# Ledger of designs, part 165: VHH binders against Flagellar brake protein YcgR (ycgR)

Target 1, 263 residues: Flagellar brake protein YcgR (ycgR), of Thauera aminoaromatica (c4kar8)
Amino acid sequence: MAELSTPSPASPAPLDGGRGDELEKFTLRGARQILQLLQDLITHRGLITAHTGGGHSFMTAVLKVDEERGRVVLDPSPDPQANRRALAAPRLTCVTQLDGIRIQFPLVGLGEGQDKGRPALFAPLPAEMLRLQRREFYRLQVPLAHELSCLLKAEDLARKPVEVSARVIDIGAGGVAVVVPTGAAEFVIGGTLPACRLALPDGEPIELDLEVRNLNRQTQRNGTEQLRVGLRFAALPRAADTRIQRYIFKTERALNAKARGGL

## First folded at step 13 (VHH)

Design X67 (from S3 with D101N; framework vhh_7pa5_2)
Fold by ESMFold2-Fast, scan of step 13:
Structure X67 (fold): chain B 263 residues (1-263), chain A 121 residues (1-121)
Amino acid sequence: as target 1 above (263 residues)
Amino acid sequence: QVQLVESGGGMVQPGGSLRLSCAASGFTFSTYAMSWVRRAPGKGPEWVSYISPLGGSTSYADSVKGRFTISRDNAKNTLYLQMNSLKPEDTALYYCARDLNYWDSGRFDIWGQGTQVTVSS
């Protein structure tokens, strides 16, 4: 199953593509925030995997942020071929981690030169940086006792509106996975389900739009067929985001306490 | 425990060669820039050579440029200085130093004990 998942914070593989909207909330675009994060990478000596395209990459580090010239100074590769590939690339995708947090950013317009008698690679400051924290990539397995449900507004095979109450099996900052009976509704990857209602244990149901990201047919131990649907939150309101994060945090703490002998 | 241990010094004739090594332990060697610094009898310390964390950038004092080559093996946590065409004025204690600045060399926090290089007829 090739469903969308968040890579581990340490993964060198780039995170991009059709997840652009989902990653927006983790993307820094403020000049001060970008400068601070680059400085944090220098201070904490973060090594960077720079992807040059065509499956090629090399290890580098930000050596200096030159704020006056609006550029970063990067450690060249000791392999001249890697440096030639980097300079020929229209874009580098840089991936690193800081204290378990995944950081990813593009560099465009790479050049080479010398500063203080030292060879270096130079690039303009990135216009954006992705900073993916633990709470954003964590998926909570929902306890059956919580009876979490989401009322989906979908279509049947004849394109007629249908409402399906789906059990939520996992939840994260970016979406939910639900289970529905096979044939209850038709789902199209990339399709939007408007005005669905997510029921959390405390408070009113949250009304939100969901985008279908993945589909997986599962046969249960009793022989019944179920459809697992991965759903992304489209434009989640701040209040709803806060409630979902609070639920995840409280439930995780309760489960950890139970595992340690609290119950 | 952070340690730097130099080796490879000795006596050599003018025009000869020596290879210095520095074994690093107790820290993530690949995330630090490193330098070689020497101290000749009766003189202050002189910076000799710099290498960036991944080894892609090196620089040298004018007095050794073209004769010395700095390199590192991050898998072995080892820094090297290949010294060719040695001159009597290269006679000094050679120190391995951990450089706190990725780029602006000259701020060292950890030093080795040094290894003696003597160039004489």
Scores: ipSAE 0.508, ipTM 0.826, lowest interface PAE 2.1, mean pLDDT 84

Design X68 (from S3 with D101G; framework vhh_7pa5_2)
Fold by ESMFold2-Fast, scan of step 13:
Structure X68 (fold): chain B 263 residues (1-263), chain A 121 residues (1-121)
Amino acid sequence: as target 1 above (263 residues)
Amino acid sequence: QVQLVESGGGMVQPGGSLRLSCAASGFTFSTYAMSWVRRAPGKGPEWVSYISPLGGSTSYADSVKGRFTISRDNAKNTLYLQMNSLKPEDTALYYCARDLGYWDSGRFDIWGQGTQVTVSS
């Protein structure tokens, strides 16, 4: 049955090319590292979404690394049209995951043939591979010791401008959650707070426009009331995104190292 | 927990057809190549057919090429073997096997219990 449809697992789209320079720290270029990562994908039987351009993609897998010929052996699609699109494409962008780590790499010069009598797709070994933890794009619980703060530009109940220094409790690619004293300012879901300033430990505060997404009132153990505010980055310049991601990655690595008995 | 269960065998006359099924459980079926292997009375095991993890690559023993078709439904964790133009020589116990691919071509780590196919007039 040529039409036995299997739903593809949800796979992240390829990362924006405009962020390529910022992802350099996650890019592997050593031949040994690339071979090891490909072997890890084979050992763990990772499924790959191969993007052929024009909004088209297909599911594949690395079946083998042919070190003698310097190429990877890939599983062809059961859809002959997908294989034709792949062979015609100047480049495939391959996206997969290994233990929660996002892996992305290009393949150029795709060909077809047989390996030990089995139809296969072949491509030269990639010169580089991106290895990026999925968690680096999720919300990091901010350690209290970091004393991370965000200066919010908001309004009080009389619509008078006020500035509130809020403690950041979590941070991610899409925004932050902060706590403020109850009554310090008025927040309205969907409202925009312009030119707020996020203070990271290393460097100048980052100027951000924030959109209010959620509000949760909480009573602390000492009886004081706090307001938790979820804030979305309304427009995030690439330089600001890079600094935030660097902080998240660095902190996550330190927390993971601590969990394994080191810092 | 890891299990393969074959079904669909039976008796058929020469020239007839049968469709074998193999239900897989306890592992991520879509990430493994699969094979059919048969054993005729008094003979050793004979590899019959192979299908890659996503179904894009298939191969067949010369004795069955053009008559048998291997396929898989990864959403249902099921492997199939469509057998057409059956011959008395196809009489055998048919096994579903998990194929490790490039470990050793034709070596398998998990097998079903088999389903009997008998082709006679």
Scores: ipSAE 0.389, ipTM 0.784, lowest interface PAE 3.0, mean pLDDT 83

Design X69 (from S3 with D101S; framework vhh_7pa5_2)
Fold by ESMFold2-Fast, scan of step 13:
Structure X69 (fold): chain B 263 residues (1-263), chain A 121 residues (1-121)
Amino acid sequence: as target 1 above (263 residues)
Amino acid sequence: QVQLVESGGGMVQPGGSLRLSCAASGFTFSTYAMSWVRRAPGKGPEWVSYISPLGGSTSYADSVKGRFTISRDNAKNTLYLQMNSLKPEDTALYYCARDLSYWDSGRFDIWGQGTQVTVSS
């Protein structure tokens, strides 16, 4: 069981509807965007797992976008039963990945036929496609030994400037989560903290603007309360983005190597 | 290093059968459509058969339809051509070809060395 330790970048299982509110902002509905994404799947030869319901799925690929007829041409399964299940399904849920980006979309009205003597499955163009950048929701838990910190430039309750050194508890390509003592500063969801300084283990602190995204109160084992603040990177310079990603990848690699060697 | 290696050719009498194989290496075989193309002495190349990346769609030249069957094993990175009811007109060098066009065939970028099929008494 534990031998299955290499995580797939894209789980074949569809993303659950319980996350619907947070997935809406990643949903493409523009006809040009949908056409471009389907062409990208063709160009990069993306394989698709098509879920037909009842725990059944098959592997397919978009072979062609027939823009004149408003449909996609899909590779049928070599298993005739899988094709029959797909044709009987009211909806296919298609899951794939392109360059670390998870892509999921429905196909409704699946049919079969031939083009130039070649059997194919046909479906109308999807009305929506989910394009979910994994790095936007991925968070590296920062090892305590790294003592990663961010100097926040915020305001107190009286709107006076204060500087708070906050410990970074997780970090992703899109932001950080930090912990601060309760009452150290006032945070407003949607507010911007300008010219904050993120200290990574290598090099000068990174100066950046942070947007407050969420606030959660936490109680520590010793009974003390702290505030967890989720912060989004605003207008991150390329050099800063490169340094943050390098830190994440290097730390992930070290943690994965340690976990595999440990058991 | 991208490579296609054909095998399974030989001499057979009219009405005989042969199974050709093509071993692919150096690329993700399952993401490419594949074709068999043959060249008879003194003639240009003739497309014989096509198979889609996942093997669900196949097509054949009218000259071989009903006699030849193309198939693939993506786990083994191998393409096959089962040839039945062979005729003297099937005598040719048979090539495995990687098809860049998922759907519209004929844009090949990688070819094997070929395997000779001779149908005679």
Scores: ipSAE 0.533, ipTM 0.826, lowest interface PAE 2.0, mean pLDDT 84

Design X7 (from S3 with S30R; framework vhh_7pa5_2)
Fold by ESMFold2-Fast, scan of step 13:
Structure X7 (fold): chain B 263 residues (1-263), chain A 121 residues (1-121)
Amino acid sequence: as target 1 above (263 residues)
Amino acid sequence: QVQLVESGGGMVQPGGSLRLSCAASGFTFRTYAMSWVRRAPGKGPEWVSYISPLGGSTSYADSVKGRFTISRDNAKNTLYLQMNSLKPEDTALYYCARDLDYWDSGRFDIWGQGTQVTVSS
């Protein structure tokens, strides 16, 4: 009875793409702001999930911010293998939560040592920290009945303009995920699709610029190949943001009512 | 209701071993550093050992270093002190203490009632 297939407790996954306008707005780069946020993690006893790559992570905490030496003191893992992986990693991606706000930051140059006879992991202060409200990374799974679509203005393999109607499978404050038929258009990660049109159930389509963030090819049960495309809102007007948030809120309320044995 | 309850004390001969336990309740145990502190008859309190919130960092008083081992089980909200090679000088009431500061301070806000350890022939 050595083998058990028990699922690990859910942990927040790192966010991909720190170069987007959405994430840049919430990225702290001031030394004073970074020091204060790290100190807030200590004060509020925020535990940190440190990702070392390859699907590996361990729990840690900031024990001290050493401003004079420009470093953080981290609690080592009680698992020596986790510490060895962390020290060998080119960087740690640290994820935590403070009052419902997602905090994420990289640590580079991890070392080990002692202070007052107490073992610790040490890392230079991060150059940046992401402070993102939970609302910003929430994604609504779009009900099939809503038939949400986004008309993408892209290019084909010959770099000629093409329009592709894509089904929206999830939506959040920062972007959408869509599915398109394989070969319908050429998508390049980091590429911009200008003047695309997002159709919500009520009202006129929303015109917006989308940035390609990720691509994933899938084969469906019926043998049809689909391309899943993650798209970021490159520049979102306030009126468009308001309409998207209203749709998300209205749909959440309807789904919650239904799940509670409603209608 | 925040509580710390020590157990595992008793009488033992010099050179013997004991394992102390401290059961924590009423707070998120895994987010606090913890210490063991002892008080011998007629003496003031002496700090014995420290453990960080996740258990990756420990330290000991010179008088017990190499003989005692502090550990914790955050899933069970329990702190331990394994005491080996006990000496008559280790005779004391042993307290579990919650540390307010993660690293630099010995500022304790919650204490247990203590468990008695007696080392004699």
Scores: ipSAE 0.683, ipTM 0.873, lowest interface PAE 1.2, mean pLDDT 84

Design X70 (from S3 with D101P; framework vhh_7pa5_2)
Fold by ESMFold2-Fast, scan of step 13:
Structure X70 (fold): chain B 263 residues (1-263), chain A 121 residues (1-121)
Amino acid sequence: as target 1 above (263 residues)
Amino acid sequence: QVQLVESGGGMVQPGGSLRLSCAASGFTFSTYAMSWVRRAPGKGPEWVSYISPLGGSTSYADSVKGRFTISRDNAKNTLYLQMNSLKPEDTALYYCARDLPYWDSGRFDIWGQGTQVTVSS
């Protein structure tokens, strides 16, 4: 089977290094950003394909981030030959994905040992991580000043109808992410919320059906717990799709103008 | 939805062997660390063995080290415990358990119903 020149987000194949200029905007180099992304891989149990060179790879996972020693703890392969190849390699190219976003990073200086009496592989924290967002999966971070909301029609634990006004934190062509207080309603992954209303500036709310795709609990700095809910547009009328895309385009243009103008 | 179903227990003579199996369903088995835990008559639960998500890391309680082997087949969503050189002290209900975080020992969110192992002369 032939490989495509541009692999999908789900493809384990490493991206071409000659695309450095266009990939720079997707490259994280901040220590805090790198630590957070590695922790997200742990929380979401992301499996990693680690390429050792020569067409060889093995499956691993980040088990722990040791911030004090500046290293990651990785699951060894059950294949001893794969572990030997990994330890002999000058670098690993690690490929994974999180919420449909392709993530790629190098690990250099791989070693082996034990953590809590359990065999493990160790590597220093990577200096950079690529987080590639595809245009069809692009998510606009909604400016706080826009105060975008979505009125969710859901059920409580007793299956009684409830309406929850949720703050929209990001939006794309395929869906939105919202935050709600923990316990405000019952959400089930794969469940459909009918006749929800998305409030955009400059017009009536958009009525649409939303499918629950993911749930993440978050504790705010003030100690308040909230739930982040990822929602897919189930059946989107053409007019609604046009309005959402127009909002994204207009907001991107305004943000880009502000960045160039230095407001 | 999430289920763990153990099998393979039974009665065996001291020095004998048994192979326990645990069939997992309703979750992505390959992303979870798994453990075996046992409960002997009149005693509290004892952790027996651990295996990492991809199977590259295993550990054992001192009481079974060298005699028991934990393994997994992620393609079949199945966890195994090969028990050799069985002793009367190994008599217990054996439970398959799903670990919450990868390195947090002793914390499980899903348990199976257990399978009885009896070692007697």
Scores: ipSAE 0.437, ipTM 0.780, lowest interface PAE 2.3, mean pLDDT 83

Design X71 (from S3 with D101T; framework vhh_7pa5_2)
Fold by ESMFold2-Fast, scan of step 13:
Structure X71 (fold): chain B 263 residues (1-263), chain A 121 residues (1-121)
Amino acid sequence: as target 1 above (263 residues)
Amino acid sequence: QVQLVESGGGMVQPGGSLRLSCAASGFTFSTYAMSWVRRAPGKGPEWVSYISPLGGSTSYADSVKGRFTISRDNAKNTLYLQMNSLKPEDTALYYCARDLTYWDSGRFDIWGQGTQVTVSS
């Protein structure tokens, strides 16, 4: 079935069925390839956003691939409601990145249990995994130390203008994902936020128009909710595009150097 | 620079309680499983407890099961160990350790300097 909403390329939200034929060449179906990619997620510490439907998601990770039982072991959410929603869902859509490459896969038949007294979520190995090596789908996870922010021009519940300084979580060629406290502003998918200001470490803030492409509610350990907003660059001057790409490249090189020094 | 700093140790009588803390810096704390490891004088290191990256899964050595509770606050980059019903045998230097494995715990690359726990009548 066709999906009606299309998430931003910058969003951790799932890619829809409108991409079916284009995505087929990037879809892995071999058991060996799937096992290797799942193991790569473990080795490279890839955190996963698991979408449970109804605009809800939670953060998880593949803790183990249990080849003997044909299943993955997932980190449960510390929020019991998120786990209940996940267990009730007919399907989880899992989205993550490895070395800037977007990875997406379904999990069906989620269960809950214990192994060696450790609570865990279990799911059969996915039958397919999407691995996208396209520049437009690449997303840099922004280091917290960079304190990257975007001043958003949005509306409140009463349709009155508000300005929200949002923390930039990831950035790519097509847009950004930001985190906003629940209730700080109202966002409408397809709505345009004009004259927003993206603050990069080097130089003046970039003024740009952003289109809301995706909304994703995340639950934190303390039970508070944050809204993750996927925003598309409606139009980028060439100079702004160059600065964004330069920031991404420079930050990746620095992160790779830091990671190599970490062990 | 990667660093782990333990605190909260001290002297306590048998049956007492202590809460250890470990402040992490210089790495993405939320992407690593963490463990507590202890070393009594004249003995080798003993693994005590494990917690998964997102905190949803924990495990314990048989010697502390039911008495100790591991937890983490990823927003504060802090690991905790709540120790109840302490025994003289729990006397040791307690280390916070960064675990290289997600599930099959036991491969550590970074340790703190440790915090001393002494259980004595």
Scores: ipSAE 0.509, ipTM 0.779, lowest interface PAE 1.6, mean pLDDT 84

Design X72 (from S3 with Y102F; framework vhh_7pa5_2)
Fold by ESMFold2-Fast, scan of step 13:
Structure X72 (fold): chain B 263 residues (1-263), chain A 121 residues (1-121)
Amino acid sequence: as target 1 above (263 residues)
Amino acid sequence: QVQLVESGGGMVQPGGSLRLSCAASGFTFSTYAMSWVRRAPGKGPEWVSYISPLGGSTSYADSVKGRFTISRDNAKNTLYLQMNSLKPEDTALYYCARDLDFWDSGRFDIWGQGTQVTVSS
């Protein structure tokens, strides 16, 4: 079975988002921007979760940026097994948060050595760094009790128009993830679904255009198959954006209050 | 209130061992590199040992290398110095110090009150 934990706004799990082009506008590639952001992590004492693959991760920090050698100096794990996994990994995915901004970047070519007699992990400077405000990366897991649905306007296998009521499982500033019964409609990554209707608990359904970003076939616990569809808001009107953000904020606040109880 | 409180000092004979502790409070301990610094009677301060924020990197003064071990427990907000094979020249007041720099250590802003170590026959 899959992990059942609900993601937090500052989740250490790497953002996938589907295709890389979804995140391109938030990706820094300028050498000076990358150096400045790494230096900001040092000055603000940002701790980093480094994912080594296979569900493994460890805590680290950028201790120094060596501009002359074009590399970062990282704090090794006090766990020798974590360091061995990191050195064996073809890539680290580093995730951190700075002042409500999510920062994610890859490190390739990790090595072990010493600088001025101090042991450390070293990696070449990343070629890119992802920088997202909380609203851009946060995904609210939709409570089942809300019965949140999106009426999708799609096509069947014969290219005939069909309307599919899909259950919304998560929602963020940039889109929704929905579950659809297998065979209900044909979805193509990059395809646009025009004039879909998102039903929030309060008010009229929001009419919006959705772009298909990813598809994942899942087998449920009872053995039935369902399709998880990641959908991007292609052209979101300001009024719709305001209503979606209000729903996310109010629901998150209510869930946090419920979880805390009388404490 | 930011505070560092050392303990574990005392009198030992040459060749003996002591374990110093430093309890940190009032700040996020895991985001700071830490050092031990000592002052012997009639001498200036001598840096003894460094540990990185997560404890993966350590370094030592040549005078103590191979005899002393620095460690930290971030869950308990505590810094340690295990001192083995003590020599009379290790006699000093030992201070726990918070290092403002992650890597190029030596810029300390918060110090403890110190704990006295006396090595004598």
Scores: ipSAE 0.668, ipTM 0.870, lowest interface PAE 1.3, mean pLDDT 86

Design X74 (from S3 with Y102I; framework vhh_7pa5_2)
Fold by ESMFold2-Fast, scan of step 13:
Structure X74 (fold): chain B 263 residues (1-263), chain A 121 residues (1-121)
Amino acid sequence: as target 1 above (263 residues)
Amino acid sequence: QVQLVESGGGMVQPGGSLRLSCAASGFTFSTYAMSWVRRAPGKGPEWVSYISPLGGSTSYADSVKGRFTISRDNAKNTLYLQMNSLKPEDTALYYCARDLDIWDSGRFDIWGQGTQVTVSS
């Protein structure tokens, strides 16, 4: 009768409002982004630790996102006392993670009932969700098959505007690395490239400002030179951040599945 | 590697009780909804009962409501079906099944080999 502890997806303890300024850039407030993140929790089978205050918590999961009614359907605890505590609480603080990315959100107005003849807990969609990127140094190597590109708005040597379509070779939470032919445009470390367009497979190009962080010239085996440019996302809109991180996560999962793939 | 193994079936008189078990291995049991499905001789499969990943939500076919209780022990990777007030029409091969969708359709991707329940006088 050896018992094993059920792994908790929630570690460490909940983050509170005392970190407001630092956490603002990790906070999602768009209704579409919140819906998508909750759907991602369902798809990836993310277990949630729900804190009811007073040192109490229970394990739950999002079973369904009801967009029309503006609510989430949650798995009740098999412990009736935990459910009573949750229903009496003024708020739940929900904590989970996906591949090292901490996710935290409040639920207010918890109720109980049934859907499709099945008992469930219901709560209005959260107004905000914290998505704390734990892998801030992680860079996804972009598969060549994705043909990911970024249209750079730069200047040539004569200070004339030029648009350069650059191949994206890696991407992370803070920026991209791109490859351009030597002489295609002039880049200055610390300079800003306004209104560039990052093309992702899942929708319209993302318009964003990029700051030049580094430059590396590399000579290819055929004697041609290419320039690798490291670019930081400046003032990245939250919707753009969500799409970029979703691309990274989806691509990493597909690559991991392929690496472990068998017959 | 992914496997479900049922046990606990047997022969019982009408009005009797049995407890079925299903041992799961090779996957994170606590993140999946589970169901019991039965097949009576000469009939197609009939869904019997559902349990959510953490065990807080359950549902039953009308034919077994009030008589059967589904439960799970996520620490032991085990699913249970407590069957009370058994009737001859409960005679079937009982399968545990892993639900592919957590809430929606009861579409199943992994099944056990089944355990036989026979209710006869």
Scores: ipSAE 0.649, ipTM 0.867, lowest interface PAE 1.4, mean pLDDT 84

